# Designs tried in a protein design chat: VH-VL binders against q9hc84r5073to5261. Part 39

Target 1, 189 residues: q9hc84r5073to5261
Amino acid sequence: CICSMWGGSHYSTFDGTSYTFRGNCTYVLMREIHARFGNLSLYLDNHYCTASATAAAARCPRALSIHYKSMDIVLTVTMVHGKEEGLILFDQIPVSSGFSKNGVLVSVLGTTTMRVDIPALGVSVTFNGQVFQARLPYSLFHNNTEGQCGTCTNNQRDDCLQRDGTTAASCKDMAKTWLVPDSRKDGCW
Below, E stands for the ipSAE of ESMFold2; O stands for the ipSAE of OpenDDE; V2 stands for 0.75 times the mean of E and O plus 0.25 times the DockQ between their complexes.

## First folded at step 12 (VH-VL; framework fv_necitumumab)

Design p5 (at its last look DockQ between E and O 0.06; V2 from the best seeds 0.00; counts 0 for: pae O 12.4 > 2, placed apart)
Fold by ESMFold2, look of step 12:
Structure p5 (fold): chain C 189 residues (1-189), chain A 121 residues (1-121), chain B 107 residues (1-107)
Amino acid sequence: as target 1 above (189 residues)
Amino acid sequence: QVQLQESGPGLVKPSQTLSLTCTVSGGSISSGDYYWSWIRQPPGKGLEWIGYIYYSGSTDYNPSLKSRVTMSVDTSKNQFSLKVNSVTAADTAVYYCARDTWIQMYGMDVWGQGTLVTVSS
Amino acid sequence: EIVMTQSPATLSLSPGERATLSCRASQSVSSYLAWYQQKPGQAPRLLIYDASNRATGIPARFSGSGSGTDFTLTISSLEPEDFAVYYCQQRYNWPLTFGGGTKAEIK
């Protein structure tokens, strides 16, 4: 199962359904329906603003968050002298390429591309601030994913599964239902 | 259909700077989906990745060449460029530019036709 | 740096025969492996990405397999236009590295 987002708004689900979605909030990309594999969850925050940011950019960067067991990994970018650089926070602490803890491996590939591997699950998540790709083996995750990345069922007919368990007519409509409420962001609750 | 075309001198003297430009047609260089790479191939030999430039200006170079190469992007002309300083005969090669879709396709899916650069007196 | 080793260096076969080309990485590259074809006087052409997926427009006789350190490109029945040099490329870590190539020649 491979889920991708590119161009800031174009998604391809685990089963290959393509759709566009332009949301400025945090959304569930994927989570386990049944928590068998450490309750793996992926979130995309389209407007990740920190109080400590030194760059006064007109737009906050995107951040991809991975929750696995008790770990919280955030992949984002920062602007340093007009150049994007990757930043990985492992349980709120910046870490470097090669960091490994509790079965999670962190890599920085060049200056902006970040990858997290969970070898026990065959999971790989890559993000460069503009494009992400999440790779999950069908053998482990079939019938056990939900979110903006859809189901991992080898069946595109059930890909637009909404948070309430119903299938939407379009995945654009489905994608709205995976909003993570955040009252600090206007219109995100 | 995206097309790439290399341009630059065919002959460069030793110790001088080699400068090449790749022009992108049928698509935009300002996409966050792609890396823009240079690759070279000495005559009769294999391929060597030189490095890439991202739309933001971020670069990563092959460590074997890092001290001598720079890349730049000119979004107004839809071009990206390679500069190799202090060239020697070992820098004689066909130079290719390529679009890299590594996240989507995991490969360099569009290549220029290549331009031979000879370093000799 | 990840070293990619291709074998054999040269493969002499007749049209209609099956070709098997090997690529080995000095450390695991997962499935982040691409194959390219280069005909004389031409730029390389992407054949296979992610170890086993054919690029757009690539005939079904080309297939890729493998993961980790050992990868194979198979051409099930060679056509005259398939006699070329084939390169593998790991895309797991920078610097991106190519194998030394396998030349498929007419016997």
Scores: ipSAE 0.202, ipTM 0.722, lowest interface PAE 5.4, mean pLDDT 86
Fold by OpenDDE, look of step 12:
Structure p5 (fold): chain C 189 residues (1-189), chain A 121 residues (1-121), chain B 107 residues (1-107)
Amino acid sequence: as target 1 above (189 residues)
Amino acid sequence: QVQLQESGPGLVKPSQTLSLTCTVSGGSISSGDYYWSWIRQPPGKGLEWIGYIYYSGSTDYNPSLKSRVTMSVDTSKNQFSLKVNSVTAADTAVYYCARDTWIQMYGMDVWGQGTLVTVSS
Amino acid sequence: EIVMTQSPATLSLSPGERATLSCRASQSVSSYLAWYQQKPGQAPRLLIYDASNRATGIPARFSGSGSGTDFTLTISSLEPEDFAVYYCQQRYNWPLTFGGGTKAEIK
C-alpha cells in the first residue's frame, strides 16, 4: 500500500485513487483503525510553526508527523543560511540523519528529503516539505487503515472513507473530514 | 449583504505612516471563514496583495511589504486597519480592503470601493 | 513567489465576439486560480474561483478552464459591459499573486 501527495494538492490513496485536496490545517493522512502495530498514524500539518518560524522573514512550512507507539517524529524544513534543509524532530528534539531509537530509523537524503523507516513493520515514510510517500505492507495493514490515504484494501470503492465511517462520493469530499481540530490555528475547527 | 468601506487620509507625506481603516457592515468580522485582506493598486498598474488579518488578530503579510506593514482588528467596531510605515512615492495607490475566502479556496468575494492614497511632499 | 503572466496585454474586440484570455503560472498552482474583473474607477469583482467555477451572480457567458500552469478565461459573446481589465490570481501558495491583467477594449 503506497500513499502519496505531490504538487501541493494531489493525492493518491493506498489503493491508487487520485484526487485533489488543499487545506490549511492538520489532517489525518492515515491511522490504524485497530491498534495492532504500535498504533501507527501519520499527519500532515500544512502550517507548522516553530519558534524560528516566528521570525519576520520566515513562513510556517508543512510538516509530516509520524506517531508510533509512544514516539513522535516530525519531518519539516527550515531555512539555514538562505537554503532550505530538512529538519527532523524526534520527541520534539532535533536529531541528525542516521538517528535511531526503539526500532525507528530517520535519515536525510541530500538536503531536504527526509525518511523514516520502521523495519519491524516494513514501513517507510518520505517527505521533503512538498511531497510525501508512505509505504505500508499490505500483509500487515490491509483493511486496517483510514484517513486521507484510504483503506488499503486493494479496492478503490472504499477509498473515500470519512471520519464518521461513511463513504463519500469523492475522495476530495472525504479529505476535509479528516481535519484535526486545533483552536490555535485560524479556521481549523 | 456584507459591505466593506475604506477610510483614512488621502494624502501622506514621505517617511510618514499610511493609516487606513476598513469598516465591515451587514455582517460580523468575527467569523472563522474569512481572511480580512488589503490589496493595493498603483495608478495605471496591477494589483498587489498586502496581507490579511484574521478576526483573532493573526496576520500574514506579503514579504515585499512585511517590514513596513502592520494590521489590526477591532471586533467591537467591526473594523480592521492597515498601517504602512516609511512611505515613499511608490506607495501611492488605490487601497482596497476585501473579504477573502481562502479557507474555502474561493477568492476575494467582497471588496471595498477603494481609497486613493497619494504620497507627496 | 509564483509569477502569473497574462496575455495578451490588450484585447480589441467588438460586442458579440468571443474573448479568450490566457493566464500562465511560473509553477503549477493546480486548480487554485481565481479571475477578477475590474471596470474603470471600480474595485475588482470575483468572476471565477477554483479555475472553473463561476462566482455568485456571474453570467453564464463567462467560463474558466485549465489546471497546473495554463488557464483560460472565455467570454462567449462580449457584452458592452464586459469591456474591462481582467486579472488572474493564484491561490496555491503565499504570497497571493496576480497577473498583470488583460484589458478588453472595444474595437
Scores: ipSAE 0.000, ipTM 0.571, lowest interface PAE 12.4, mean pLDDT 91
ESMFold2 (binder alone), look of step 12: mean pLDDT 93; pTM 0.948

Design p6 (at its last look DockQ between E and O 0.05; V2 from the best seeds 0.00; counts 0 for: pae O 6.0 > 2, placed apart)
Fold by ESMFold2, look of step 12:
Structure p6 (fold): chain C 189 residues (1-189), chain A 121 residues (1-121), chain B 107 residues (1-107)
Amino acid sequence: as target 1 above (189 residues)
Amino acid sequence: QVQLQESGPGLVKPSQTLSLTCTVSGGSISSGDYYWSWIRQPPGKGLEWIGYIYYSGSTDYNPSLKSRVTMSVDTSKNQFSLKVNSVTAADTAVYYCARDVWITLYGMDVWGQGTLVTVSS
Amino acid sequence: EIVMTQSPATLSLSPGERATLSCRASQSVSSYLAWYQQKPGQAPRLLIYDASNRATGIPARFSGSGSGTDFTLTISSLEPEDFAVYYCQQRYNWPLTFGGGTKAEIK
């Protein structure tokens, strides 16, 4: 099962359904329906993006958050000497490439690409501040994912699963329902 | 239909700087989806990745060339460029620019046609 | 640096035969492996990504397999246009590295 987002608004679900979603709040990308693996959850925080930015607007940083057991890992970018570099916060503390703790391995590839591996689960999450990819093995996560990344069922008919457990006619409509409630701050929807 | 085209001198003298430009058409280099790479191939030999540049200006270079290589991006011209300092005959190669879809694990999906650069006195 | 070793260096086969090309990594690269085809006088063309997925427009006779350190490109029934040089590339870690290539030539 592979979910990805690119171009700031293009998504491909675990089962390969493509859709466009332009919300600028924090959204649930994936979470376990039943907490079997430490309640693995992925979130995308778009708060620093604005749909009204000018054509010459600076790039908007995004943050990808991973919750696993009692750990919170945040992948984002920061400016170092005028260039973007990957920044990984493990329980709010910056960590460097090669850091590992409690079954989570953190890597930085080049300057901006960050990867988090959870080897016991076969999980890999890659993010460069603009594009993400999450790989989950079907054998462990089938029928147990929900969020903007849809279900891991090898069936696109159930991909647009909304927060209330119903399937939307379009995944664009489904994606709205995965808003994290605390993230409705100024200027987001 | 994105296309890439290399341009620059075909002949460079030893110890000078090799300078190449790749022009992107049918798409934008300002996209956060792609990395923009240079690859070279000495005549009759294999491929060597030189490095990439991201639209933000962030770079990473092959360590074997890092001390002599710089890359730049000009988003207003939709171009990215390669400089190789202090060239020798060993730098004679066909130089390719390529669009790289690294983070989606795809690969270099669009290549320029290549340009031969000969380093000779 | 991750070294990619391709074998054989040259593969001499007839059209219609099955070709099997090997690529080995000096350390695990998970599934982060691409295959490229290069015909004489042309730029490389992406064939396979993520070890086993065909790139857009690549014929079904091309297939990739493997994970970790050992990877295989298979051409199920060689066509005349398939006689070219094939390169693998690991995409797991910097620097990105290519194998030395396997030349598929007409017997």
Scores: ipSAE 0.279, ipTM 0.730, lowest interface PAE 4.9, mean pLDDT 86
Fold by OpenDDE, look of step 12:
Structure p6 (fold): chain C 189 residues (1-189), chain A 121 residues (1-121), chain B 107 residues (1-107)
Amino acid sequence: as target 1 above (189 residues)
Amino acid sequence: QVQLQESGPGLVKPSQTLSLTCTVSGGSISSGDYYWSWIRQPPGKGLEWIGYIYYSGSTDYNPSLKSRVTMSVDTSKNQFSLKVNSVTAADTAVYYCARDVWITLYGMDVWGQGTLVTVSS
Amino acid sequence: EIVMTQSPATLSLSPGERATLSCRASQSVSSYLAWYQQKPGQAPRLLIYDASNRATGIPARFSGSGSGTDFTLTISSLEPEDFAVYYCQQRYNWPLTFGGGTKAEIK
């Protein structure tokens, strides 16, 4: 099962359904319906603001969050010497490429392409601030995922599963239902 | 090594449908790493992106051509196809299929040789 | 769509000379830019990806630079086989768009 996003708004679900969605908030990309393998979940924050940004040049880039067991991994981008670079936070601590902890491997390809691997699960997630891809083994995760990435069932007819358990007519309509409410963000609750 | 080859009629009449097939060899279409893409180039002009198809059948087209373009994929034959409906002289071009590497935003790293399609009565 | 503008349209140089090609985007594309080379009667070939990375098999004399809206392809010393048309392509957003191309020709 491969879910992807490109261009900030173009999505392809685990089962290959394409749709366009542009949101300004945080959304559930995928989560396990039933926690079987560490209660894996992925989120996309379209405006990830950190205190590390100077007031004058504050940036709120996109951030992809990975939750696995008790670990929280954030993939985002930052400006270093006028160049965009990947920033990986492991439990809120910046880590370098090659970092490994509790069965999770993080790496950076080039300057911005961040990768998270969970070898025990055969899971891989990539993100560079604009494009992401999540790869999950069908054998483990089939029919046990929900979110903007769909259901991982090899059936496109059920890809547009909404938060309330109903299926939308389009995945575009489905996508907005996976909003993560945040009162700190205007229009995100 | 992966190779792509376009095939189809080189002549199409106005208002008819242009149909092309791209055959992939040396590798499988069934990969999540690639957008299998079509690009065209009118004689003496620049390049225009037409669209792509994913191995699962997911597609995206250039808005300028969306209403007339359809792509399909046959993973069993390791092929993907392009149809352009209601063609005019403006659709005369060399048509290329390409492998588009998206995961790292590399670009289109493998191209077919291209095939000239002329729209003429 | 994002409009890509290349300059100059034609660049006349001699072998051994330095070539500088410009590509400008109508809006920021960050570093999501590729360069292609196309010789007569051939398909385009990927030269540079992500603004500054050489594709596999591309000679060191080719280099890309830039970010945001302004990008440059440099050929440090032109070889006879380098005389071709060069296209930039933004890969920041859909639809993908190409520049109009720069033709490097022998002076």
Scores: ipSAE 0.019, ipTM 0.622, lowest interface PAE 6.0, mean pLDDT 91
ESMFold2 (binder alone), look of step 12: mean pLDDT 93; pTM 0.953

Design p7 (at its last look DockQ between E and O 0.11; V2 from the best seeds 0.00; counts 0 for: pae E 12.5 > 2, placed apart)
Fold by ESMFold2, look of step 12:
Structure p7 (fold): chain C 189 residues (1-189), chain A 120 residues (1-120), chain B 107 residues (1-107)
Amino acid sequence: as target 1 above (189 residues)
Amino acid sequence: QVQLQESGPGLVKPSQTLSLTCTVSGGSISSGDYYWSWIRQPPGKGLEWIGYIYYSGSTDYNPSLKSRVTMSVDTSKNQFSLKVNSVTAADTAVYYCARDTWIQYGMDVWGQGTLVTVSS
Amino acid sequence: EIVMTQSPATLSLSPGERATLSCRASQSVSSYLAWYQQKPGQAPRLLIYDASNRATGIPARFSGSGSGTDFTLTISSLEPEDFAVYYCQQRYNWPLTFGGGTKAEIK
């Protein structure tokens, strides 16, 4: 099961359904329906603003958040000397490439490209601030995913599962329902 | 290390189906880190991406070919395959299979390529 | 689809010279740009990914730069084995598309 987003709005679900969704809030990309594997959850914040006076006028980048057991990993970018560089926060603490803790491995594969691996689950998540890819093994996650990445069922017909448990006519309509409540910000929908 | 090898007929008649297989050796096609792609190159011309397949069977195809193309994977044989229906002379090309890492990376392992000629 | 335009079509140089190859995208592809080298009768070989990162085993004389729509591959001092065709590829949006190629040939 592989879910991708690129160009800020183009999605390919775990089962291969393509759709376009232009949301600028925080959305659930994937979460376990039943918490079998440490309650793995993925979120995309399309307007991640760091809380500091020096960043008050800056354009906010995207951030991908990974929740696993009691750990929170945030993948985002920051400006260093006028260039974007990858920034990985592990439980709100910046970490560097090669960091590992509690079965989570962190890599930087270029100036902005970041990867998180959870080897026990065969999970790999890559993000560079604009594009993400999440790889989950079907054998472990089948029938147990929901969110903007759809279901991992090897069946596109049930792929547009909404937050209320019903299937939408299109995944664009489904994607709106995965808005994280109370994540609204200035101009975000 | 990892090697890819294309196989299939070098001559196909117009209106028939072109069928190619790529065999992966020195590694596993079931790796979750890779996509498996087909690319073609008409003689003396540039490269055209045909599409990819993931070991789960998930695919994406070039829209210019999508109506005529099918890819499949056989993990027990460590192989993935390409079919192009209703071929014409315009489908004459060297066909490559490649290992692709997708997002921000590139196609880091290529097969040798096989020429397929569409002719009566 | 995103059209990739390479220039020049042919680059005639001598060994030891610096080569500069241009690749333009019809719309921004951010940094999702790869470069490949193809020698006669061979498959392409990945040189550069993510606009500026050398692939494993690629000599330091190869460098990539650019972002958005304008990209450059530079070979700081050409060696005899570097005379080949070079392709750029955008990886930002489907379909993945290649440029038309730049042939580097011995003058």
Scores: ipSAE 0.007, ipTM 0.457, lowest interface PAE 12.5, mean pLDDT 84
Fold by OpenDDE, look of step 12:
Structure p7 (fold): chain C 189 residues (1-189), chain A 120 residues (1-120), chain B 107 residues (1-107)
Amino acid sequence: as target 1 above (189 residues)
Amino acid sequence: QVQLQESGPGLVKPSQTLSLTCTVSGGSISSGDYYWSWIRQPPGKGLEWIGYIYYSGSTDYNPSLKSRVTMSVDTSKNQFSLKVNSVTAADTAVYYCARDTWIQYGMDVWGQGTLVTVSS
Amino acid sequence: EIVMTQSPATLSLSPGERATLSCRASQSVSSYLAWYQQKPGQAPRLLIYDASNRATGIPARFSGSGSGTDFTLTISSLEPEDFAVYYCQQRYNWPLTFGGGTKAEIK
């Protein structure tokens, strides 16, 4: 099961359904319906802003968050010496490429392509600030995922599963239901 | 230094099961950093990835072989194994075990390979 | 699966010459690309990972470049021991797939 986003708004579900969604908030990309493998979940924050003094003047890049067991991993980009570089936060601590902890491996290819691997689950996630890809083994995650990435059932008919458990007529309509409410962001509730 | 060595029968009859074992020396198989992998190469042809097994037993196989392939790991013996069921002449190949790392993004340690011939 | 295509199939050169090997992917693999060297009767050996990084112990005359769909392995000056078959491997998506190989042979 492979889910991807490109161009800032183009999605392909685990089962290969393509749709366009434009959102400015944080959304659930995927989560386990039943927590079987560390309660894995992925989120996309379209405006990841820090509370630093320079944050007000800095742009808020996109951030992909990975939650696995008790670990929180954030993949985003930052400006270093005038160049965009990948920034990986492991439990809110910046880590370097090659970092490994509790069965999770993180790495950066080039300058911006970040990768998270969970070998025990055969899971891999990539993100470069604009494009992401989540790869899950069907054998483990089939029929146990929900979110903007769909259900991982090899059936496109059920890809548009909404948060309330119903199936939307389109995945575009489904996508907005996976909003993570945040009163700090305008229109994100 | 870490070394890998394949072992098993070099001749298998059609419809039988091919069984190979890879013994790891110079390091422990119980590492979270590696995918312990199998690759095969028919005579005079290219390389085909078969699959991997993690030290915990988690596996992923090439879809082209998934229905016939089973891998196992024995951490006490520092070994991992490959079984291919219902073999045909098309399964004749040199079989390699390898250590695959996503941190290094490559298969950095290989066994010498063992030829398995499927013949009546 | 992602199909990897290598060219040329055979490269005939003399020691001391520059070798340029091509690898193309059917879709973008970003920089998730490795190169392997295989000599007759031996297992493959990792040469390059992440498209452009030399593996441990690999001589400086080997270099990799490229991203997306087009990749190149360059041997700046061929040594006698460099005549072998070279394979590229995409590591972007499952299943892992190899190119058909390029055989570097003595002219």
Scores: ipSAE 0.014, ipTM 0.598, lowest interface PAE 7.2, mean pLDDT 91
ESMFold2 (binder alone), look of step 12: mean pLDDT 93; pTM 0.949

Design p8 (at its last look DockQ between E and O 0.03; V2 from the best seeds 0.00; counts 0 for: pae E 8.9 > 2, placed apart)
Fold by ESMFold2, look of step 12:
Structure p8 (fold): chain C 189 residues (1-189), chain A 121 residues (1-121), chain B 107 residues (1-107)
Amino acid sequence: as target 1 above (189 residues)
Amino acid sequence: QVQLQESGPGLVKPSQTLSLTCTVSGGSISSGDYYWSWIRQPPGKGLEWIGYIYYSGSTDYNPSLKSRVTMSVDTSKNQFSLKVNSVTAADTAVYYCARDTWIQHYGMDVWGQGTLVTVSS
Amino acid sequence: EIVMTQSPATLSLSPGERATLSCRASQSVSSYLAWYQQKPGQAPRLLIYDASNRATGIPARFSGSGSGTDFTLTISSLEPEDFAVYYCQQRYNWPLTFGGGTKAEIK
């Protein structure tokens, strides 16, 4: 099962359904329906604002968040000397390529591309600030995913599963139901 | 369909700067989906990745060349460029530009035809 | 930096024979490996991505296998146009690195 987002608004679900969605809030990309693998959850925050003394305050890049067991991993980008670089926060602490904790491995590829591997689950998630891909093995996650990435069922007819458990006619309509309420952001609640 | 074409001088003197431009046609360099790379191949030898540039201007270079290499992008002309400073005979090679994907399971799926640059007095 | 070692350096075979080309990484690269074909006087051409998937327009006689450190490109029945140099490339970590190449030539 592979879910991707590119061009800021183009999505391909775990079962290969393509759709466009232009949201400015945080959305559930994927979460387990039944918590069988550490309650793995993926979120995309389209407007991740990091407080900074001066220059960084004008930018709110995308961030991809991974929740697994009790861990919170955030993949985002930041500006260093006018150059965009990857920033990985593991439980709110910046970490470098090669960091590993509790079965989670973090890598930085080049300056922008970030990867998180969970080898015990065969899970790989990559993000460069603009494009993400999440790879989940069908053998472990079949019939157990929901969110903007759809279901992992090898059946596109049920890909557009909404938060209320019903299937939308289009995944564009489904995608907006996966909003994560955030009162800190205008229009995201 | 996307096409890439290298352009620049075929002959450069030692200690000078080699400058090449890659023109992208049939697609946009401003795509966030792709990295734009330079690769070189000395005559009769293998391939060496030089580095990439992202449409935002973000770059990374092969450590073996990092001190001498600069890349730039001009989105208005749909072009990206390579400079190699202080060249020697060892920089004689065919230079290729290529479209690369940031998704690690893909590859460099579009290549220019290459341009030979000779460093000689 | 991840070193990619290809063997053999030269593979001398006749049309119709099976070719087996090896690529070894100095550390695990998972499945993030690509294969390229380069004919004389031409740019490289993507053959295989993600270790085992054929790129668009690549004939079924080309197949890739492997994961981790050891990878294989197989050409099940060589055609005259397949006599070229083949490069593997790891895409797991920057800098991206190519193998030294395997030249397939007519015996």
Scores: ipSAE 0.008, ipTM 0.603, lowest interface PAE 8.9, mean pLDDT 86
Fold by OpenDDE, look of step 12:
Structure p8 (fold): chain C 189 residues (1-189), chain A 121 residues (1-121), chain B 107 residues (1-107)
Amino acid sequence: as target 1 above (189 residues)
Amino acid sequence: QVQLQESGPGLVKPSQTLSLTCTVSGGSISSGDYYWSWIRQPPGKGLEWIGYIYYSGSTDYNPSLKSRVTMSVDTSKNQFSLKVNSVTAADTAVYYCARDTWIQHYGMDVWGQGTLVTVSS
Amino acid sequence: EIVMTQSPATLSLSPGERATLSCRASQSVSSYLAWYQQKPGQAPRLLIYDASNRATGIPARFSGSGSGTDFTLTISSLEPEDFAVYYCQQRYNWPLTFGGGTKAEIK
């Protein structure tokens, strides 16, 4: 099962359904319906602002968050000497390429392409601030995922599963239901 | 090494449908790393992105052509195809299929040689 | 769509000379920019990706720079085989768009 987002708004679900969605909030990309493998979940924050982004000129980049067991991994980008670079936070601590902890491997390809691997699960996630891809083994995760990435069932008819358990007519309509409420962000509740 | 090859009629009449097929060799089309794309180039002009198809059948098209374009994929034949309906002289171009990637090495790194399609009565 | 503008339209130089090609985007595309080379009767070939990375097999004399809206392709010393048309492509947003191209020709 491969889920992708690119071009700022284009999504391809685990089962290959393509749709366009542009949101300004945080959304559930995928989560386990039933926690079986560390309660894995992925989130996309379209405006990840940190304390360093207090300046008016500071940009809030997108951030991809990976939650696995008790670990929180944030993949985002930052400006260093006028160049965009990948920034990986492992439990809120910046880590370098090659970092490994509790069965999770993080790496950076080039300057911005971040990768998270969970070998025990056969899971891989890539993100560069604009494009992400999540690869999950069908054998482990089939029919046990929900979110903007769909259900991982090899059936496109059920890809548009909403938060309330119903199926939308389009995945675009489905996508907005996976909003993560945040009262700190205008329009995100 | 991966190679792409376009095939199809080089002449199409106005209002008819342009049909092309791209055959992939040296590698499987069934890869999540690639977006199999079509690009065209009118004689003496620049390049225009038409769209892509994913191995799963997921597609996206240029808004300028969306209403007339359909792509399909046949993983068993390692091929993907392009159809452009209701063609006019403006659709005369060299049509390229290409392998595109958005995971690493962002770009169209493998191209077919291109095939000229002329729209003429 | 994002409009890509290349300049100059034609660049006349001699072998051994330095070539500088410009590509400008109508809005910021960050570093999501690719350069392609196209020789007569051939398909385009990927030269540079992500603004400054050389694709596999591309000679060191080719280099890309820039971010945001302004990008440059530089050929440090032109070889006879480098005389071709060069296109930039933004890969920041859909639809993908190309510049109009710069033709490098022999002076």
Scores: ipSAE 0.013, ipTM 0.586, lowest interface PAE 8.4, mean pLDDT 91
ESMFold2 (binder alone), look of step 12: mean pLDDT 92; pTM 0.944

